VHH binders against SET domain-containing protein 9 (SETD9). Designs and how they scored, part 32

Target 1, 299 residues: SET domain-containing protein 9 (SETD9), of Homo sapiens (Human) (q8ne22)
Amino acid sequence: MPGRLLRGLWQRWRRYKYRFVPWIALNLSHNPRTLRYVPEESKDKVISDEDVLGTLLKVFQALFLNDFNKQSEILSMLPESVKSKYQDLLAVEHQGVKLLENRHQQQSTFKPEEILYKTLGFSVAQATSSLISAGKGVFVTKGLVPKGAVVSMYPGTVYQKYEPIFFQSIGNPFIFRCLDGVLIDGNDKGISKVVYRSCNGRDRLGPLKMSDSTWLTSEIHNPLAVGQYVNNCSNDRAANVCYQEFDVPAVFPIELKQYLPNIAYSYDKQSPLRCVVLVALRDINQGEELFSNYYTIVS
Below, E stands for the ipSAE of ESMFold2; O stands for the ipSAE of OpenDDE; V2 stands for 0.75 times the mean of E and O plus 0.25 times the DockQ between their complexes.

## First folded at step 22 (VHH; framework vhh_6fv0_2)

Design o1 (from k5 with T100P; at its last look DockQ between E and O 0.56; V2 from the best seeds 0.00; counts 0 for: pae O 4.6 > 2)
Fold by OpenDDE, look of step 22:
Structure o1 (fold): chain B 299 residues (1-299), chain A 119 residues (1-119)
Amino acid sequence: as target 1 above (299 residues)
Amino acid sequence: QVQLQESGGGLVQPGGSLRLSCAASGFRFSYYSMNWVRQAPEKGLEWVSAITSEGGDTYYKDSVKGRFTVSRDNAKNTLYLQMNSLKPEDAAQYYCAKYPYDSDRFDYRGQGTQVTVSS
C-alpha cells in the first residue's frame, strides 16, 4: 500500500517537477526556456492592470447576465442603480438577438465556455496534455487568442508570506509563488480543497458569494479558472502564455466576486485579494495547448 | 463542536418589536460572517440578514430592510437581530447560521427561535 502512494507521488512529481522552485533552481542550466527574464520591475506586467480588470469584468458580467435568472437573491441586495444597469444590458442583448436571429427568446442559458467564446472570441478548456505523463493541460478549444489576451486564471487559496502552508504544501504540485512571496494553492483535492471551501464559507454573506468554489467541481462557472492545469514550457515547447499578478481593486463589483476563483486564507481585509492571470505572449490558434514560463527572474 | 443557540422569539402584535439573540460556541466566532435565516410554515428556508465578521457591513433581504437590524458582539460571541415593525409575514422559526449553501441549505444553525406575529 505504501508503495502505491509513493509511486503516485513520484508520478506527480514527474508531472509537475517544473513547478517546484527548488527543482527549477537546480535545473536552470538544463531548461533555460523555463525562465522568463524581466529587466525591470515595471516591465513585469505584459498588460496593464486596467486591461486585466476590464477583461475580467467583461467576462464576469457576461456570465452574470447568462445566469441572470439564478441571480435574483443577489440582485435583491444590490442598489437600484446596479439592478437597472443589468436590466438595460439584458434588454440590449435581447434586442440584438431579435435583430439577428428573429428567433423566439428561448432564454437559453449558454455554457460558460460558450459565453467565454462569445465575449472574448476564444474559449479554453481542460484536456489531456500533449505531454507524455503530464496529465491535464489547457487548450484553446475555439477561436483565436490574440497576443496580450487574458486566457486563464490560477485558482486557489491565497497565503501571505507569514502564513503557514506547510501541510498544504506537502506533495502539492499546485502551489504557485508570486514575486513578493505570496503563495496560491491551486490544488482541487484533499486538504487544499477543504481549506478553500472553509474560507469560502467564511466570507460568504447570505446569497453573496465572495469567491468561486465551482472550480473545485465538475461544474465550473468561471471557464477561466483552469490555470493550475497549464503546463510548463520545455525546451521543445516554447511558452505561449505567462503568469501575471493582479490585485483585485476595492471597487470590484460585489455581485461579480462570485466568479473570482481566489480567496484569502487570512481574514485580514487590509490586503487586496491577489489573483494570477495567464496572458498570451503571442497569438494562439485553436487546438493549441497552453504552456507557461513558471519562473520569472527580475533583474 | 459548533453550537448555536437562538433566543428572544415570542408572540407580538403587528407593528411590535423583538430582539433575537444567538449564542455561539465551538468556533472562532469573530472570524466568521454570520447569517440570520428563517423558515415559515410550509415555506422553504430563506435568508434574512448577514453581517461581516467584524460587523462592518450588514446585508438584508429587501422585505426586511429598514425594519431589521443585525449586529454582533464578538466579545460575547453573540449575534443579534433587532426586528421592528413586525408583520404577519415575518412569522417564522428564526435561525442563526454560520454557512449558507447554494442548495438553500443552511448548515450549522441552532434549534431556532419561534417568532409569531398575530393580532
Scores: ipSAE 0.023, ipTM 0.490, lowest interface PAE 4.6, mean pLDDT 83
Fold by ESMFold2, look of step 22:
Structure o1 (fold): chain B 299 residues (1-299), chain A 119 residues (1-119)
Amino acid sequence: as target 1 above (299 residues)
Amino acid sequence: QVQLQESGGGLVQPGGSLRLSCAASGFRFSYYSMNWVRQAPEKGLEWVSAITSEGGDTYYKDSVKGRFTVSRDNAKNTLYLQMNSLKPEDAAQYYCAKYPYDSDRFDYRGQGTQVTVSS
């Protein structure tokens, strides 16, 4: 698309961002998959913020320990008390590995999907959707997802209420709208990919990444970060997950921020980073595809 | 065009001090976290220190913690590194850097400034 057209759309968006009337009316006339919206039934949180935080910390810590030898530069940046914590946790892990040391080879790291399974009792991954027209979907590949579990995260660049969105909103089915108007652009291609990478590089502190950029690649380090491929429910496919918003608290461990698949578009550090998790509405069996309750809004 | 120009290097005795500066232009300096990296002869590039875009948090490699202080002046588009208690192993070419949005490498850096620590 020509740069003049994109620039013109950005200027019109800038004029509308403070006076624009409800988005839902546009969605009724188009019926396309361009902007996701949190429905009213999901305004109440299914699980507490503390439970979301606890789950993310548990998974991210396990991912960190799994690749501990690769984390040496990051460890050099951390206080000794934090280093000691991880060394103690590794000593516990080494007891389990020591039981297996009678083999010729010892596996030093596991795939992230295996770590997810060992940590939460299930794993998810993207694959071709069971819906012909949907392209990709997300499936439970191993284990059973209990009702109320955090099963995925919606990745992407986070735009505060009324911040400009290029131009990337045109024909973009991966824009997620939070209840308060915060937008998350989960598109892993085109301008959306470039913007996320730019913000990720902007905030990087040497070896310490302040967000996960691997959801943009074929080798995802955070296996939860596939939520942009979870398809909407339909008459034939009832929802089995819902979206739940989560603001990252100030106490979040800095060494684990590398696994957060979201980054703020604005460099303003006064607002907490918004994340969106997907939470199971029922037990979900191995092999099932995830379907979310959401509404599409044309921007 | 992104431009970074380092200065303030020189020859110093062990235990001495130097203050490096990095003048930045061609980008919105105040939006970016900034880094100091160094390269000794026959060695790869080594990360030394980083500072957030607003200057609120600073980070250091263990070997320089307590001896080096990174700071920035966003009004002057300038990054600083105060180096105290210098050791022979600190001798290197020092660069200021930012990350490119498409790379994990320290590709956006200047020509560097040489720090030499003689016995």
Scores: ipSAE 0.567, ipTM 0.830, lowest interface PAE 1.5, mean pLDDT 80
ESMFold2 (binder alone), look of step 22: mean pLDDT 81; pTM 0.828

Design o2 (from m4 with R28T; at its last look DockQ between E and O 0.49; V2 from the best seeds 0.72)
Fold by OpenDDE, look of step 22:
Structure o2 (fold): chain B 299 residues (1-299), chain A 119 residues (1-119)
Amino acid sequence: as target 1 above (299 residues)
Amino acid sequence: QVQLQESGGGLVQPGGSLRLSCAASGFTFSYYSMNWVRQAPEKGLEWVSAITSEGGDTYYKDSVKGRFTVSRDNAKNTLYLQMNSLKPEDAAQYYCAKYTYDSEPFDYRGQGTQVTVSS
């Protein structure tokens, strides 16, 4: 019995060390390639916020349309102009499919990954990492990821720098720190999971979910919400993606918020919701694992 | 303990008006989006209206749009539903409701208040 526990602890440690900030910091000197140097804050962004927003809207809209039959209650809450917009989009999509396939294909709901592929030309998914003892990784499953593409989102509860995260941070390898001190807890288990769900419940408006909680489950609705499993680069494996912070604008469609994999811990909605996306640094081929630079040094 | 207490229901004629109130306690009311739900006889629970924690945004079921108005007084820990132009199909037990978690079907609601619409 004690041997299994020790093995479990050892395995946990092996997984944790690659994500544990203090450990990484201590080993930075030995792994210079794991550092991203950004000379100015303005240069930290690989793509514009507009491009990030455009990509997210495109993907989320596609997901929404794919699940349109399940969105009836939400649609009933929206202005007629918005309803009409989606009806028009559906009509176009059906016409396009009819023209291409001449087949009365029943609006078959596609898997979220398939929607991603259709929308962006590539798909990503979690799988066992190619790194020994790293556990899960994220792979390009289909297509080619072009340089500059948003490939993933870092899910989780968003904490302002002044908000307490002590208990959630204990033994939690999924804490992401933004440049301004904002923290994102991307842990899908334990107290982190409970906190996320609680916050989501707090903000829920009947049929309108204000965030995606499916990333906490095996049935993911937003296929991009896997960024917490992207592993750090190594000397042997260069980073092919980077983290980029994105503040969700106030004009973000309310019906699409259900796909945002982040929720604010604070009830105060005066601050925009912080998201973190992963952006491709180069073209990434099908079958490749995503690797990021965990540390950005702003000089 | 979370407590929600609805009041203000009654018998009205078609076209009449009622104002429902919900007194909330046992949680920080001002942090939570709140909902009104209703259950008619032999029907399931249906969502009617929602309001954000600060009261800035309101949402309604299509069937009640333009007739019902949700509001809140956070200082009084009270949720309101003004119901105008009531129809027979609006007759139901009305509940104030909140979510504890995002997947829970309105896990907290009061005892409700009965609304009857009859000529």
Scores: ipSAE 0.870, ipTM 0.956, lowest interface PAE 0.5, mean pLDDT 88
Fold by ESMFold2, look of step 22:
Structure o2 (fold): chain B 299 residues (1-299), chain A 119 residues (1-119)
Amino acid sequence: as target 1 above (299 residues)
Amino acid sequence: QVQLQESGGGLVQPGGSLRLSCAASGFTFSYYSMNWVRQAPEKGLEWVSAITSEGGDTYYKDSVKGRFTVSRDNAKNTLYLQMNSLKPEDAAQYYCAKYTYDSEPFDYRGQGTQVTVSS
């Protein structure tokens, strides 16, 4: 079809084509400008990968069911067995809505923070830090966090060792270095934001998103994805969380990938996606700010 | 400059078959997941099928599952849609598409190729 609609879409296409960020190959792993890293003494895992996976699946499934009315196109892409599973789960989980004559459906969905609380028994959110000079921090807003719980995730674009991290690493305090040299750029602004959105679009399969981009916005869908704002411990504030690296297994449910706040930069799409979770080192009470043990390297 | 050119449309009888092609240039085709979308008269764009960048996984809207097959040849920068057992409701302008950013409107598509199904 030629026509006026096609012309409008073509003009939008022309405007968007110049938004591609040019790639510049840089080797920053040897002499980085700014890096967060975890000391080697902290490389032992506090909980198993199986426990991390189980927690993420539990939370992401709850988020998916809460937003079920908006998942119709994604459901059409899933095998019938998986689709039937969600239809059965929805019938069990929302039987109370029937009693209220769809009044619960008028609110349609709970806020993601409430889903986190209902699922894990606590919720977290960013707010102004209790430290005068720190800016933002992350707080337990409701409930009690038990020792060993996954409380947050470090969002961002994932760069494999020796991949070109731009240009955007200079003066960027949100680059996290994994123990094996994998980097995660958790900056939600500027070129870092553009790169994440570009990689997310590159991998998108129609209605199905391969990662969560809402951590870049004011309306986050995965409430765990605030880890880039967890501040460093100090003499006055002992660490109460630690970072733990987790590779997403190949069998991870595809419909839940929309909640993973990480996406691979690289052409090496066969490597497991690296995520980083934050794990509680002790019970953490409502109202407490989260603090982790990391270092910053500036060259 | 991203360019997508669809071809292979035409007039077929119900139950017939067509194979659509999409020639891609101006970007590294093998890096991107690709999509087929369609637009019937007075309707919005409808997602039909998608394929991962390496071609390992394919996805289809329920109404075309079992009848349509998406494929790609990264050496030739070409996306394909084999359409079998065509029905009148499949009649539409077909486009290949990709995203640049994670925005809801498909950012890039070609001029399309018309599929008409008549009894």
Scores: ipSAE 0.728, ipTM 0.890, lowest interface PAE 0.8, mean pLDDT 81
ESMFold2 (binder alone), look of step 22: mean pLDDT 80; pTM 0.821

Design o3 (from k5 with D57S; at its last fold request DockQ between E and O 0.88; V2 from the best seeds 0.80)
Fold by ESMFold2, look of step 22:
Structure o3 (fold): chain B 299 residues (1-299), chain A 119 residues (1-119)
Amino acid sequence: as target 1 above (299 residues)
Amino acid sequence: QVQLQESGGGLVQPGGSLRLSCAASGFRFSYYSMNWVRQAPEKGLEWVSAITSEGGSTYYKDSVKGRFTVSRDNAKNTLYLQMNSLKPEDAAQYYCAKYTYDSDRFDYRGQGTQVTVSS
């Protein structure tokens, strides 16, 4: 066969070797079962769900305050106690900015990655992977990621067991399989993008969005939502993050749901929204690429 | 084809009540959060109220809290807005609305029903 065709197939194969692929998209005639492998040193839950929640609340509140012009419409929907909290925080923010300025009144807004850095002490972003022909990867762009930190989130539409994902999974390397069979479609293109946006619009309550769809765009509002670009570890690249499943609790503040980069496919909210965070397995220095310990295991 | 048809508007005295209805067809009504919006002369669209797809949570703009009640009947594919203690500033064309995709503005609304409040 022609060398150009063989080269094309080889390059596609090399890219897929560094990404998760669900068992329903594989030809399993030789490998009838596929299981997620979690090495003993990389436990499924490195930190408590309470610590995950606390981190997300801290980051999302900081993002909320930074984008205050949209928050006035949202604040009109909230109970008075919640409005009072944010009004006090917004008043302090305005007072602080005014005290630091020698000019007339001005408004400043930080980029989301700067808010992440100010809040957690590090920033992450997508860039060309350090692995040859692996495509995109995720890097620590600023600061130090301490062991046990939530460093990223896996975005996408969440499908419960039995829900119809089978057609988007064909050739889709961004399907994440949770241990209990819940699937997350993190593909930011094609039908996957359309489905996510449709579900987000379905659930929208006037000015309040019930999830974040900006991870599908060039201007992301939640800088953690780049986890679908994290490459798997390999013999030459040890894992420095692991995936950790997290169910969003009922007490999660509704005004902060706009930053969750996940939405349930089903309109019927019988189960908590599943999210997946990436948690640091060790300290990760500025400039390092993230590599996960996620595998599709044949058994 | 998505169809939304509002009714129940009319002329009412200050302090009076009206009940708006919105008949929905051409889509899975029970899947969607639904909204009421309004537009007064010389003003832009104003969001008024929203309700989740199963009716479990309701939300209101501050100026109507305690006076308006949104509800839905998914078996009848109908959205309602009970408006009590009406004020002159509530006079507007009222629309029921939904999003199909997340966007800055509602994708679909009906032709509306007029609410007039006069002495």
Scores: ipSAE 0.721, ipTM 0.890, lowest interface PAE 0.9, mean pLDDT 81
Fold by OpenDDE, fold request of step 24:
Structure o3 (fold): chain B 299 residues (1-299), chain A 119 residues (1-119)
Amino acid sequence: as target 1 above (299 residues)
Amino acid sequence: QVQLQESGGGLVQPGGSLRLSCAASGFRFSYYSMNWVRQAPEKGLEWVSAITSEGGSTYYKDSVKGRFTVSRDNAKNTLYLQMNSLKPEDAAQYYCAKYTYDSDRFDYRGQGTQVTVSS
């Protein structure tokens, strides 16, 4: 009986160690390839905030249009100018499809992954990692990911540096630490899940969801919201993506916030919402697993 | 325990005005976005208006835009709905409501206050 428990613990540890920050930190010296070197003068950003924003808006808009028939209540809350914009976009999309596909008007809602593929030319999804005992990983399922592309988002509750996260952090392999000390809890289970959902409810404005909570379920609306499952690179597996922090601008369309997989723990809306995206470091082929570099060293 | 208590409803003529109030207790009112919803006879619950926790942003159903104004006093833990130019179609039980989780259902609402619009 004791042997099975120990084996179970060991197996859990083997899975956990790849995400356990202290372990990673202690083993950094043994895995130099896990470190990203950034020159002091260079902004630690692989792509501009504008490009990140542009990509997110493009994807979220496409998702919104795909589910346009379900957005009637939200649309009713928006200014006429915004409504008209979406109507125009929808009209263009239908015209384009009519030109390409003589197929029947069934407003067939595509799966979010399909929308991602149509929008960006690639799709990503979680699957069993190629790493032994790593559990889940993220793969390019279709298409070619170009260098510099946003390939995923790290979902979760965002904590400011001064906010208590002690209890949530214990044994939580899904805590992401930003450079400035901001933390994102990407755990989709237990207390973390409850906290996220609670914050979501706190901020909800009728039909307007202020964050995506679907990443906590099997039916995700934002296909990018799988970044918590991206494994760290190893000596044998070079990083093909990196983490990049992004602050959501105040002018972010409110109707698209429903796709943001992050929510602030704090009620204070004066601070921009922090998101973390994963950006491709190179072209990534279909079928490849995403591997991140965990630490940026400013040299 | 979370409590929401609506008041201010009544009978008005078309074109009249009412001001609804909602007294909140049992939770950190100032942390929560708040909503007004209404239910007319033989109709389902419908969202009317929302306001952010700090009161910086307000949102309205199209049918009430320009006529209704939501506001809040966090110091008094009170939510308000000023209703002007009332129409017969505005007649309903009005509720103050908040979410606890990301459900599509309001987790908490008061007993409501009746608004009747009749000539």
Scores: ipSAE 0.882, ipTM 0.958, lowest interface PAE 0.5, mean pLDDT 88
ESMFold2 (binder alone), look of step 22: mean pLDDT 81; pTM 0.827
OpenDDE, look of step 22: ipSAE 0.872; ipTM 0.955
ESMFold2, look of step 23: ipSAE 0.705; ipTM 0.876
ESMFold2 (binder alone), look of step 23: mean pLDDT 82; pTM 0.828
OpenDDE, look of step 23: ipSAE 0.873; ipTM 0.955
ESMFold2, fold request of step 24: ipSAE 0.672, 0.644, 0.671; ipTM 0.874, 0.863, 0.865
ESMFold2 (binder alone), fold request of step 24: mean pLDDT 82, 83, 82; pTM 0.837, 0.839, 0.837
OpenDDE, fold request of step 24: ipSAE 0.871, 0.880; ipTM 0.955, 0.957

Design o4 (from j4 with F106M Y108V; at its last look DockQ between E and O 0.82; V2 from the best seeds 0.77)
Fold by OpenDDE, look of step 22:
Structure o4 (fold): chain B 299 residues (1-299), chain A 119 residues (1-119)
Amino acid sequence: as target 1 above (299 residues)
Amino acid sequence: QVQLQESGGGLVQPGGSLRLSCAASGFRFSYYSMNWVRQAPEKGLEWVSAITSEGGDTYYKDSVKGRFTVSRDNAKNTLYLQMNSLKPEDAAQYYCAKYTYDSEGMDVRGQGTQVTVSS
């Protein structure tokens, strides 16, 4: 019995070395390739915030349209102008499909991954990592990821630098630290899961969900919300993606917030919601595993 | 213990008005978005209105838009629903409600207050 526990602990420990843990900071000197150097002037952005926003809106809108029949209650809450917009978009989509397929295709709901592929030309999903004992990884499942593309989002509860995260951080390999000290807890289990769900409930406005909680389940609605499973690069495997911080603008469509995989711990409405996206550093082929640099040094 | 207590219901004629109140206790009321829901006889629970924690944004079911107004006083831990131009179809038990988690159902609601609309 004690041997299984120790093996489990050891396996967990091995997984820790590929995750965001304070312990990794101690080993930075041994793995220089895991460091990303970013000039201070670049603010660690590979693509513009506008491009990030554009991509997210494109994907989320496509998801919304795909699930349009389930969005009736939400639609009833929105201004007529917004309702009309989505109706027009649906009409165009149906006309385009009819023209191309000459087939009365029943509005078939596609899987979120399929929507991603149709929208961006590639798809990503979780699978067993190619790294030994790393557990889960993220792979390009279909298509070609072009350089500069948003390939994933890091889900989780967002904590300001002054907010206590002590209990949530204990043994949690899924804590992401932003440059300004903001923390994102991307753990989908235990206290972290409870906290996320609680915050989501706190902010919920009837049918309007203010964040995506499906990333905590096996049935994810936002296929990009898998960034917490992207493994760290190694000397043998170079990073092909990087983390980029993104603040959700105030004008973000409320009906699309249901796809944001982040929620603020505090109810402080004065601060924009922080998201972290993963951006491709190069073209990434179908079948490749995503690897990131966990540590960024701003010089 | 979380408590929600609705009041202000009653009998009104079509076209009449009522103001519902909900007294909240046992939680930090000002941190939570709040909701009004209603249940008519032999019908399911339906969402009516919502308001953000600070009261900055309000949302309504289409059938009540322009007639109902949700508001809140965080200093008094009280939620309000002003109902004008009431219709027979508005007759229901009205509940103040909040979500504890991201569950599909509203987890916490009071005993409700009865609204009857009859000529």
Scores: ipSAE 0.870, ipTM 0.954, lowest interface PAE 0.5, mean pLDDT 88
Fold by ESMFold2, look of step 22:
Structure o4 (fold): chain B 299 residues (1-299), chain A 119 residues (1-119)
Amino acid sequence: as target 1 above (299 residues)
Amino acid sequence: QVQLQESGGGLVQPGGSLRLSCAASGFRFSYYSMNWVRQAPEKGLEWVSAITSEGGDTYYKDSVKGRFTVSRDNAKNTLYLQMNSLKPEDAAQYYCAKYTYDSEGMDVRGQGTQVTVSS
C-alpha cells in the first residue's frame, strides 16, 4: 500500500478517534451501572401512584411558592382559578414574611433543600460515596426519612422502547432501564446533557419550561433530582430504597412541570411521560447513604 | 439554515384585526413549540403567545387573552396569530420564535413584521 495514502488515512482515523474520545473515556468494564435489571419479584410497587403524585405535587407547589417573585410571567399564562389558588396559599405561607416587610422590609427565599425539609421532614443531597471508588452517592442530610417516603427522582431524557439511543448508550453508566423497556438517560454530561437541553428548549412555551434542566447544573431547583447518583446495594451495604416507575398523568399542573427532571425524546407525544422515583424501604436516619435494591446488568 | 419569515403586519385602526403568518424552513417545524413575541420601540422583547408542537394547547399573555388566537399548520410549516380588537398598546414589531436550547431568552426568531395601530 502507498505510504502517502496510508499516512493520510491514518491521520483521518486519528482525527475521528479524538472526536469520539469522550465516549471511550467511560470505564465500561469497571462500572456495573450501565444497565439496570429489575428482578420480577422486585417489580411490585411499594406505594400507590396516588401517593407518588401527592408527594410530587406537595413538593413542587412548595418550590413554586418559594420562588413566587420569579413566577409573574408564568402566572399570566394560568386561569384565574389557578392564580387565586396560589395567592391564597402564598398569603398563608407568607404571613410572617409580609409582617416582617411591614416592620423591617425583609425579603428572603429559602434554598430548595430547606424547602424539601420543611415540606417532607428530610433533605437529601449528593456527596462522595462511603464506598471506596464508587464516586458520588446520595445522603440524607437533614431529618428522618420514614418508610414508604419518596426520597429522590431519577432525572434524564426518556426514550420509548426501540427509539434510537446509540449513540448515547455507548459507555454510559447512567442509563436506567424500566421494566417495559423505556430508557432514562441520567448522564449530566456530554451528548446526554446536550440532548436533554435541546428537548427542553423544543418544548418550551415562552416563560414556561416543560421540564427541569437545573439538575444538569451545580444549583439544582428540584432537590429530589439526584437519583442518578444512588448506588446499588451490595453484600457490604444493604438497600434502603427501591426504584418505582410513575407515569405523569395528563392532569399534572402545567406550572409545576418545570420541576419534573424528565423530558421525552420523542416528538410524537403519544405516551405519558415516564418518571422514576426512589422510595424508602425502611426508616432512614440523618447521615445515611442511600442504596438501591436493584442490581445492574452490564451489557 | 433555520429560517422564520413573518408577514401580515400593517396599519390598522383601533378595534381592527390583522392575521400574522410565519413561514418556517430549515428545521422540523412539527417537533417544536412555537412562540409569538413583540417589541415596541425602546422596549425589551415581550412574550405574547405560545402553541405546543401538535397544536393541542395554546397560551396567551393576560393583556391579549380573548383578542388573539395562535394556531399552526404543520403540513405547511406555518404559524399564525389572529389579532382582533387591536389597541394602540399592541403596536410593535412581531416575531415568531423558537428555543433551540433551554435558555432564559429567545435564541431563534425571524426578521419580524410591523403592526401599527392609529389612534
Scores: ipSAE 0.628, ipTM 0.856, lowest interface PAE 1.3, mean pLDDT 80
ESMFold2 (binder alone), look of step 22: mean pLDDT 82; pTM 0.840

